# Designs tried in a protein design chat: VH-VL binders against o27280. Part 174

Target 1, 266 residues: o27280
Amino acid sequence: MDSMNVPEVLEIKRIVEESESVKTFIFSWDFRREVRPGQFVMVWDFRDEKPMSVSLIDPVRSEIGISIRRVGEFTDRVHGLSEGDLLGIRGPYGRGFELMGRDILLVGGGIGMAPLAALADEATARGMRVDALVAARTADELLFLDRLEAAGVNISTCTDDGSCGFKGFAHERLLTLEENHDMAAVCGPEPMMFQVMRILDERDVPAQLSLERYMKCAVGICGQCCLDDTGFRVCAEGPVFWSQELSRVREFGRYRRDPAGRRVPW

## First folded at step 6 (VH-VL)

Design P1 (framework fv_bamlanivimab)
Fold by ESMFold2-Fast, scan of step 6:
Structure P1 (fold): chain C 266 residues (1-266), chain A 119 residues (1-119), chain B 107 residues (1-107)
Amino acid sequence: as target 1 above (266 residues)
Amino acid sequence: QVQLVQSGAEVKKPGSSVKVSCKASGGTFSDYTISWVRQAPGQGLEWMGRIIPILGTTNYAQKFQGRVTITADKSTSTAYMELSSLRSEDTAVYYCARSKYGSYAFDIWGQGTAVTVSS
Amino acid sequence: DIQMTQSPSSLSASVGDRVTITCRASQGISNYLSWYQQKPGKAPKLLIYDASSLQSGVPSRFSGSGSGTDFTLTITSLQPEDFATYYCQQYDSYPFTFGQGTKVEIK
């Protein structure tokens, strides 16, 4: 659509500091352009464009939120902006999460909690029971705990260093949780998602996983979004995939590709 | 338990199209992938394509690309397979089969629909 | 496409026999392989998934093994209802492909 493909210049209405490295930028949004959890937008700072997951969807207030981690030149510039400054937004793009059943498990690692926070809002508004496993390297990198609690989500945490909750990785914590769910949604580093997917598969819990690398494919930027050995159009089907699709991808969770096409371990 | 119930046998002329249905009875297919697999008389099994009904996404075997269309109606828990430009070689029993997310093994199959292509 | 080759194409056996069927993939498929049983005029029935996992409701005399390119289906103490055609199927990559089938006939 024309309205999706042309950046609209929007004023930053509010900025929420989620952590030392993560901010959520909130904009007024015309909901004639529907947005679903799991979709992303292109954020344009008038020099570069980068894909960012939508982390807040609020049609009552006519607002969307975009959570951005500071990891490079573009994100450093955006983090330097204030309320009232301007950014260009295109989208939404990609396929969002689908909700089914009565109970959902969310498993988020680091900034991967951002699209899951939007999904948690929709699931709770629908009357679903939501359990979230929030994982990070350290306690100060755990994201959206206050927002999830306010939404009525049952929260479990784990950190690699043991500074909050279970000491260990998301999949290790998941093994100590015995409750079954009708579905799961997972977003975070691919090695984490691969391990979590294996456990959910053994428990017969259908899972949807969001792959950050496939956001660029929807706008024609990334050569790495074609999954080896699958033969399907990942740009049309991503960034959210069912575990059934990902279980056949030998790359998933094991390695990625650099700009030269070489395999690089996670 | 869930059953997959397919439409009845069809006799078609060369060059025509056929549309076979597959309905989930005793449950829904919204949390499953639905594949179509055919078997010519006395021959083995041949995978044609699949749909994930809740997403609407499809994947087809290259041999059938351009001739096969798989769709699903979530409200009636019914999947469809339409094959166009029929030839005598398309005479076969056509099966729908489901697989759970996290496994591509086909745990439930329809009873099959015989399609005969003759002049 | 990944080619799946079964051996033998047919075999004759008696009730009580141990039957082994092999399946070879033209390239590595890890453990993404299923086995099906098909009786004349009927749809296939899933026996084994992920190379070695027994489908719920399938008798324990059926077992699967293998990984990579070479796989086996074993039936211990063959029963009258086991005379059928057996197919392997890979689901490592699209398109999914089946072996040509192995017919297990009564001696």
Scores: ipSAE 0.000, ipTM 0.412, lowest interface PAE 15.2, mean pLDDT 83

Design P10 (framework fv_bamlanivimab)
Fold by ESMFold2-Fast, scan of step 6:
Structure P10 (fold): chain C 266 residues (1-266), chain A 119 residues (1-119), chain B 107 residues (1-107)
Amino acid sequence: as target 1 above (266 residues)
Amino acid sequence: QVQLVQSGAEVKKPGSSVKVSCKASGGTFSSYTISWVRQAPGQGLEWMGRIIPILGTTNYAQKFQGRVTITADKSTSTAYMELSSLRSEDTAVYYCARSKYGYYAFDIWGQGTAVTVSS
Amino acid sequence: DIQMTQSPSSLSASVGDRVTITCRASQGISNYLSWYQQKPGKAPKLLIYDASSLQSGVPSRFSGSGSGTDFTLTITSLQPEDFATYYCQQYDSYPFTFGQGTKVEIK
């Protein structure tokens, strides 16, 4: 009970620099504690604890990877660590992605490609055809392209500045992709995910979207699990939701909440 | 084949507004952008702005910002361009034109709507 | 705004001639350039997109070339229906801008 929710102190086995702002931290993992794509862990640096998506799941090597973008004081400290240093890890938590059908589209923006990279590995292992749309501001911020290619994924890229692939936003690129899919999985900035979801709804493609702001609900912070918009309540453990669950939430894609719970436009 | 069918000619007084429609006939708006381009008599083509109908998002040329409003009604596959505070210099043929996202080559054009601004 | 300048502003040609029209952008636009044909009283018609890609249904005597800032439209073996005004257009950046036009007239 008590011990089940305490962080396990693990040694950083390897660090992969994915970009100037993103690193993947690799740990030995006992797979008697199952991990699925879309789930997250709580990372504890012995001062603060933050949720991080699992980006690598490798039962053969008995390893997991956690990809962390440098965005503030906690992540700055973690980025300063070296192989052999210690971090507290607890989890996994949350609802993972569900796979269905024969064909899947992945749409990832920035660090949102991290949980989708793990999903791509599982989907290809199941024999699914995987198409990935990888979006970023610039070519230098496109993540996991080599790993996706190694997995046999069909890759399309887009950058806001046109430095790699299509010049424009993920939703604009998606409109040029004519293939239909049995399902889609989407992760990235909320405004991007909202626009992508609307297009997939028009195409009658069921989509699952991963929302970072709901990761804390999955670790038992019950007051933050409810979506109060439009009088509709969905208390789901997160972070993965089907698009039909999000279509009723007026906040999705329009507003976020600050630490005090106030609505702030994207 | 898809056609873009525009509303009929308009004669307007200075200071008034005009609203021109553009309807997709034989198809839908769901996979493309609609732009508005005008042409004054004997002059070249001038881009005014565009809308992505399924998202409702717009972008306008700075010259028209604050005077032009582009909207779309997905249920009727109809786009609209409203231009306010009309001046004699706004006398032109107004075209709607479609493009696929990222390409912005205008592959289908409406027939044009003549707008004359005179007292 | 990106300024598009066409040359010449007008030209006279005979049926069977080779016609070349140039278009220059005030800054680099990669290959994000289209060419249109417009006949009097009609809407423009797309001929070429992405600098060199021929639009479906357009005769093969039309071709485009160039990248960056300098582009050309070529009409080989000019036909009677080709006497028209031609416009280039950049779509690298908002606002999209057109050249001033090149009128191809009967000699």
Scores: ipSAE 0.005, ipTM 0.414, lowest interface PAE 14.5, mean pLDDT 83

Design P11 (framework fv_bamlanivimab)
Fold by ESMFold2-Fast, scan of step 6:
Structure P11 (fold): chain C 266 residues (1-266), chain A 119 residues (1-119), chain B 107 residues (1-107)
Amino acid sequence: as target 1 above (266 residues)
Amino acid sequence: QVQLVQSGAEVKKPGSSVKVSCKASGGTFSSYTISWVRQAPGQGLEWMGRIIPILGTTNYAQKFQGRVTITADKSTSTAYMELSSLRSEDTAVYYCARSKYGSWAFDIWGQGTAVTVSS
Amino acid sequence: DIQMTQSPSSLSASVGDRVTITCRASQGISNYLSWYQQKPGKAPKLLIYDASSLQSGVPSRFSGSGSGTDFTLTITSLQPEDFATYYCQQYDSYPFTFGQGTKVEIK
């Protein structure tokens, strides 16, 4: 048995172009290493290692998928890879989403829709009714609409520029949607998640939010994942937190931390 | 297309060491892991250990721990298995074999290297 | 260590026969099991991986099944070139271990 702390070198089985800037890399996976929606893996290109959320969990095909947005040197190199090339994968790590009730709401912004797509698959397989609010800056950046539709998810969209669906931000769109859900799961830019959380709290809908904080190590032994007032380490105690937990964190929605641990405003 | 080509037969004295090589021909071994498996005359297969060449990480069967060293040279696409403190019961054919994916199935094997330990 | 036991240790069969070889693990190994064929004087050749997946280039008369502790390799219509020793191997945990082998002799 291999430890989850040692990178397993896996062959890229299939690459799905999700958008101009996002690709999903699919690997054969041994499900004795259980993976839950909301968990992340460390992706290693034999030079650098970065945390990435799992966006596809398919035990029937024995596959996992990892969706990666092209935003810098590491992700540019990974986007240059082809089917048959290798990547190192460590994990999974972190606390995943918990499903509760019968009716759930997913609110995803940009690449934050990736872990929510995996959650949508699990929720629909369990017979839950799923409503998804998919938000992006432009129509071309809306992700996973075809997967969600195929799974039977009720989809609402919004774009900052109005190129698809509601013109505006996720929280503005949420204010115009039905209020009846047993729980919500939220992932995207932290300012968006903060606003969505406040609305859900007023509606008395328990919410789980996934914090995609900067991380240099996967095992929670570094300070880069640390939240200010509570001392939470995202990789050790997250990345998924209930809204009640986040309500006690003064930095949530207001600032982030750079690699040196300094506060940087959004 | 890819073949694993091993070094030639060796005859060694008890107490000496042997180093067997395994070269990827027609490709590179950066896309797989390398295991070493031996087979004594008329006997079955016995796994000795493996290396992930790009990481330099190894795992050895406890029976060989302390006597076996598996290494890899990425520039020559060659893996090595060195076995020290040789005994007559180490007489065997030694195979290198590669694994892809997480399944650890050995899809390509070297031709084998006969090592005879006798005085 | 996980002990792999094959049954039978040897068998004789005629061309065209259905041959079944079993492999039992001393503890659960899920589907992390492969089957190899070794012809006299040659290196082993992978036939089946992940208990039931046929390796590319292997004739369709070979198939594998099973999970947990009990596994089978089946050859539906034995051919002269199938004279060989067959090994199962678990890769659930270290050290990886092989069965003792099953020698298939064509009558």
Scores: ipSAE 0.000, ipTM 0.379, lowest interface PAE 18.3, mean pLDDT 83

Design P12 (framework fv_bamlanivimab)
Fold by ESMFold2-Fast, scan of step 6:
Structure P12 (fold): chain C 266 residues (1-266), chain A 119 residues (1-119), chain B 107 residues (1-107)
Amino acid sequence: as target 1 above (266 residues)
Amino acid sequence: QVQLVQSGAEVKKPGSSVKVSCKASGGTFSSYTISWVRQAPGQGLEWMGRIIPILGTTNYAQKFQGRVTITADKSTSTAYMELSSLRSEDTAVYYCARSKYGSRAFDIWGQGTAVTVSS
Amino acid sequence: DIQMTQSPSSLSASVGDRVTITCRASQGISNYLSWYQQKPGKAPKLLIYDASSLQSGVPSRFSGSGSGTDFTLTITSLQPEDFATYYCQQYDSYPFTFGQGTKVEIK
């Protein structure tokens, strides 16, 4: 049995309230098992297991953080836990982001800022200039602004309701930003990522996108992770893909698959 | 510097379609949204819809949903508005107008295209 | 849809007069409001955006104020070229909507 397939039982060291619906759970981590931004872990509450992106990677403190949005029974139970309680962690899984060049644009929507916050830390540590476009429905749902600011990231915000920053969607805000970047990393709702990818492609900015919708295949059947045109498996080959890979996929940004494998519009 | 130049006046029969063009002269569509606004004789301004040309994404007023199609050709810096199933109440001057990303205000307008629907 | 109501629908004024036009939104639109000037047979021209920001090239005698639901366009010392129809427009939500217009006529 590969040891990565057996959950380690870890104590919740600290909990950070990110918003009304999002908490970051922080654990001591043995960095003999490397973790890279863009990777995910399986979180086990001793009843059920779910994939969660790693949002904090801190080798100096020997800690990782896992940000969890409250969306159902499992996440409701996990949100009810306290410091000192136990969770099982398996992983990490998936390929992480790759960094290149001197400057990077991060575009995150909602909980999609979680893996991008970890990436911001790594990019800053490498000496890159980091610009972040943080998008949410309302100001109260913008995530990691304090952490990004503390890291020296240049922040732009947009909200659907105009309560913070630009009023509108991430791709609309991106069109108002004139600075070119050596690369970009994008994570959020797939329709947002598709629009952002098209703008970056037009600007000749290579982008990596984190496609989280298929992470359920780490718990379920491998076929559910397969993208329509290329046969990519999100848990094995993703969740991070370069934009040129995704531009060949008919499914990306247009429809998804239900549990029966049928196409469903976003 | 940038001017929006529209196609010429049209006279159409009820039930037909009209396609009006709007060309960006002296610039490109790469940083602008293009909206279509109409004005019936002696009446006010009515927003029909918009396109973000570099993305091809559109948004339409519900009143025109199913009858209006807005498109853009980046290679010619030209936006189009096609209105189908024409009725006499569609007689109006049709304007294209650009909005700079971030402002949504219409800072440059085309000269207008008169469309007359008569039997 | 958000309804935009202008007051008055028309007014008569003389050169040198101070002219005030109001615009009311049926729901809160923050400051997402523009004012346009339209002369007969011509396309509209942007005067004010974001309720109070003067468009480049527009004379300083034009000013806008207001937030939420109530907005005002003011023309200090009306000039001959200012006789026109004025429209407010909200861009808080789709569909974008215009007021019915205020015609400023020579007395």
Scores: ipSAE 0.006, ipTM 0.460, lowest interface PAE 12.8, mean pLDDT 85

Design P13 (framework fv_bamlanivimab)
Fold by ESMFold2-Fast, scan of step 6:
Structure P13 (fold): chain C 266 residues (1-266), chain A 119 residues (1-119), chain B 107 residues (1-107)
Amino acid sequence: as target 1 above (266 residues)
Amino acid sequence: QVQLVQSGAEVKKPGSSVKVSCKASGGTFSSYTISWVRQAPGQGLEWMGRIIPILGTTNYAQKFQGRVTITADKSTSTAYMELSSLRSEDTAVYYCARSEYGSYAFDIWGQGTAVTVSS
Amino acid sequence: DIQMTQSPSSLSASVGDRVTITCRASQGISNYLSWYQQKPGKAPKLLIYDASSLQSGVPSRFSGSGSGTDFTLTITSLQPEDFATYYCQQYDSYPFTFGQGTKVEIK
């Protein structure tokens, strides 16, 4: 695992504006270092490193894409970069999604659609039927709709404010969808994922959920990285977990940890 | 009504293998995790491993790594535990036990299968 | 591996007695502990899960308490059918491990 822990300085080949707050940065990639949907990389701007999910995997063009939402100083600096500028990339890290069956459901909230977009590409390339429920607070925050449509995905949308599609939350929209799926993949805010998981469990649909918050632990940014209830280290075995594993985690969907390690409600 | 029904007693020679079955009746098999637990005569309980049938994913206790294989056939709602390279100290009652979704507590147990290893 | 130590290994009691069995984990397991009852020649039966939750169908005279490393099973008014061997089990981490058992014998 030595070479994967050394940052490679890569030129930004292309930048795609996904929304006002989200950009996808595309790099040439040597696919002898395999990367799977659901894995992440560490992005280094020569000052700070942050974990980012891989949102595009294209072995034919020898490219990967990394989608970044503007939320702070690091991401603000990265959003200021242009094609031809350099970033350090190391990885990939973490456990990716597993595809099973013929009919799958993707449920994504906000930037959580990024790793699911890569999964959708792989699933459709395999000839699977893919239904995607894309959720956001507003229409402007819905991501990858054009890309998913181009891939042949069946898309449902919902927004909290009703500006696009169903007015309401992802789990409320899911209750109106009565399809049989062989598996589901879910990524977004933990309260959304918890409610979605509960519905999928009642329908006997096995689900995989991606826990973005714990990616930092995998590379030593957090002092102690472990799920309280199972003895699993999220970043070592994750960020993708099956719902059966997460159902044992008392904190999932209910509590988070602050920087001092204290339990606080969502 | 959920019941786990195991195969009958086995007598095996040292160096052979044994395959014990565990059939779920009266419930959906895919929503369960199935564990195998053994108990040597007059001794306590020892966890061997588990399978999540919908995934085929297994975990084994280090002591049994390389000798134990746990499988499941969803079409017949049957889980299997195969133990190879049998020794006399493998003489025990072997139990299958289920954990319902969201729990690793074993709420339903099979009746047990006596396996005797002797020459 | 997490080692589970039960005490006592055996005890003698009369019908109507209060019985207490303890279980200690070699490291913290939060509340990921179950208690089982086993009668001779029979499979174990789940009594308590998540340290203190009573399994459906189990009489209310059974209760569990504790968290972290120290756990207790209590039977408040022992009945004839309660003479059995009791096991604690941790499911905090793999491999799952059991205590060595506590035999509750008639006095």
Scores: ipSAE 0.007, ipTM 0.423, lowest interface PAE 13.9, mean pLDDT 83

Design P14 (framework fv_bamlanivimab)
Fold by ESMFold2-Fast, scan of step 6:
Structure P14 (fold): chain C 266 residues (1-266), chain A 119 residues (1-119), chain B 107 residues (1-107)
Amino acid sequence: as target 1 above (266 residues)
Amino acid sequence: QVQLVQSGAEVKKPGSSVKVSCKASGGTFSSYTISWVRQAPGQGLEWMGRIIPILGTTNYAQKFQGRVTITADKSTSTAYMELSSLRSEDTAVYYCARSKYGSYAFDIWGQGTAVTVSS
Amino acid sequence: DIQMTQSPSSLSASVGDRVTITCRASQGISDYLSWYQQKPGKAPKLLIYDASSLQSGVPSRFSGSGSGTDFTLTITSLQPEDFATYYCQQYDSYPFTFGQGTKVEIK
């Protein structure tokens, strides 16, 4: 099954309802195939295949979890599944997060907290001090707060509407926090990540940002460095990038203005 | 708004190398990937490889591995494709094309560079 | 390598006709497929990406469908400017591969 980049058919062991629109699907996993926070898998429902970030990595229980937000036909079908049903899983793929230093900051928006929750587990298990800024539009969209608290993470929240924690955006909340961190990891909507990156750059905090749109780029072969005799086609272009790599990208998290001053999307 | 402008036609002898340039005009390609695609006379399209300019990372089709080198110069917003050990079957129009990260749908293409390999 | 097979290799059509071009992948590629139009002496032009998403500025008479291995490009009410060669392309796995092309010719 794990030959020539084919999906392995796995049984859904447990389903956790994270919110009205988000579920975590938990599978038994053989950790001889290493999985790192920030990596993703391809989830196959025997009709369509979509990339999903790994949100739980538990080698003690031999389990991985994949958190999926309901946003369309594929995710609606997957959300209709029950414990005991089967899904195909390929991977893991992509460049994961690197942990460095002793004190780290996690900044997550919405479903972007999924890969960061896995990173928080690893960091706390290593004895690191972890501060998490969890952002969403409303209180109902804040994810993994109980899991982060149980892990010993220092949590700050913000919601656009003020329904939980600071009223405002992630970058506005970050400006009110007086913290020294050795690194940061950021995942969420690109405009949020861009604003957060600017603040972290001004504070000389190296940041890693997870860009969902690069998940497709991570599947393939790239010259001699990614040429694998087993026939797997994976590359390390993303989804995780250092802020120094993204700081040179003019359009990242921004809109260009045309000569009339109007916003033009990427 | 953004155009990809390629260097002019080349005539080369077998065994030589050719280096084709692709410059972003009216904007930048640093937020995108740049691929090279060739088309032999009367034939279809063949992908050769790509570069992510902000990272300098490249991927090449196995068929061209060892003969093709793709590079990018951020300061001039120019990508390059160098093909060595030229053969007559390398006679083709070579295109550069851009795509957004995470998608290799090529939304903007260069005008093409004709490379003829003839003794 | 993933082999992309287009059908037909060529077809003859009249203005106003409904034209259908198919593309089959040798293995599952989800929705990682785009369609291009190429006119003689010109670079290809993107029409459809992610199997069914219409590129900005492309007329609504063009549509794409399919997932997995079987894909279709449809042109409803063919116009004079639509006589061209059409290519599908997969970007699920490296190397990216194109179909051999379908030439749409005037009857």
Scores: ipSAE 0.000, ipTM 0.401, lowest interface PAE 15.7, mean pLDDT 82

Design P15 (framework fv_bamlanivimab)
Fold by ESMFold2-Fast, scan of step 6:
Structure P15 (fold): chain C 266 residues (1-266), chain A 119 residues (1-119), chain B 107 residues (1-107)
Amino acid sequence: as target 1 above (266 residues)
Amino acid sequence: QVQLVQSGAEVKKPGSSVKVSCKASGGTFSSYTISWVRQAPGQGLEWMGRIIPILGTTNYAQKFQGRVTITADKSTSTAYMELSSLRSEDTAVYYCARSKYGSYAFDIWGQGTAVTVSS
Amino acid sequence: DIQMTQSPSSLSASVGDRVTITCRASQGISNYLSWYQQKPGKAPKLLIYDASSLQSGVPSRFSGSGSGTDFTLTITSLQPEDFATYYCQQYDEYPFTFGQGTKVEIK
């Protein structure tokens, strides 16, 4: 417990450029401290600390990877780092994905493919059939297609602008895909996840959804979202939730919190 | 109070090797990196390389690549710098210095080790 | 390698003077710059880190400013113990590099 709350200083072993705005930072990892897909770590650049999902879990090479999109000051600084530079890593934290059945559907939007890429690796290693719907605004924002293909995943793409694959939103593409899966895992913008969840509920497909906004709460960094309308502690039980848990959360898919804790529309 | 204590002065022949030690007292290496910086008589400061003792990983200035080896013994909290194929131009005071992770500002320095290479 | 150039290479000053030393990097280094003081026969002493942060135990008459490529060390009221050589150092990329030094001498 103490070791999970103290940052371990790790050297950046390798950097993979996933796109113009996304890089994966790879570190050596001692797998006596287990990491599961859907868990996150706190990344510390010795100035600020941010939660990041684990996107690569490779016990054979003794490596983990963390994929980071450039969206602000912290991520700009981290993107400026090189192989051999240092970052502090705490964790892992949070509830990971649970696998069940023989067939899984992954639905990822943008950087939401990061935790799902790690899950795809575990699911294929366990002999599951994996179908992935990879969604983004443009073709240049589609992530991990080469990695998913190498793992034997059946890939469908969609882009809002039609620059790659189906032209339209993830939920519109989902309506054209096969209805039979034993489970699904979904990660991306909350409005997308809400629409996808509704379709999966109608198909009686149990789904797990990963909610980025609960990552900080899971480590006790903020007092927001510690209890929800269902009476359980989302900060201790996130970031991955079953769709049955989320169907009773009034805020899900409609509102987010700003830095002041105000409800704002998506 | 943490101190870095270096080994004593060395006089070496050209073509030989020197190994300088740097021992941390009052603290451990686990929270720091250790760099080696040299200064020739009347000259400025020149960074040679660094080690992260808890990881054993090193980075060297290209000028010294192949001639310098930096190591650390975590059990004794001691870092070492070995420089081979010595020349008269390697005559200098050699310093070890610590820095915190993410900042290579050197907040604590060893007292220095004079290495003289004479023919 | 990033080249660090200090100006001036030497200066003469009197006790009570305001002394300004500049340091220029050959490329942008953000705020990854420190300043050191070195007296003859002694190891360098850290004064300023991250361009403007005063090291614990260093007198408040020392201050640093700048970002990117241009940096300044200021001593607002020079004391007898401040006659020394001052070095800037970048730590944005390997190899870490120092300026050539600025010697502050008694006028």
Scores: ipSAE 0.000, ipTM 0.395, lowest interface PAE 18.0, mean pLDDT 84

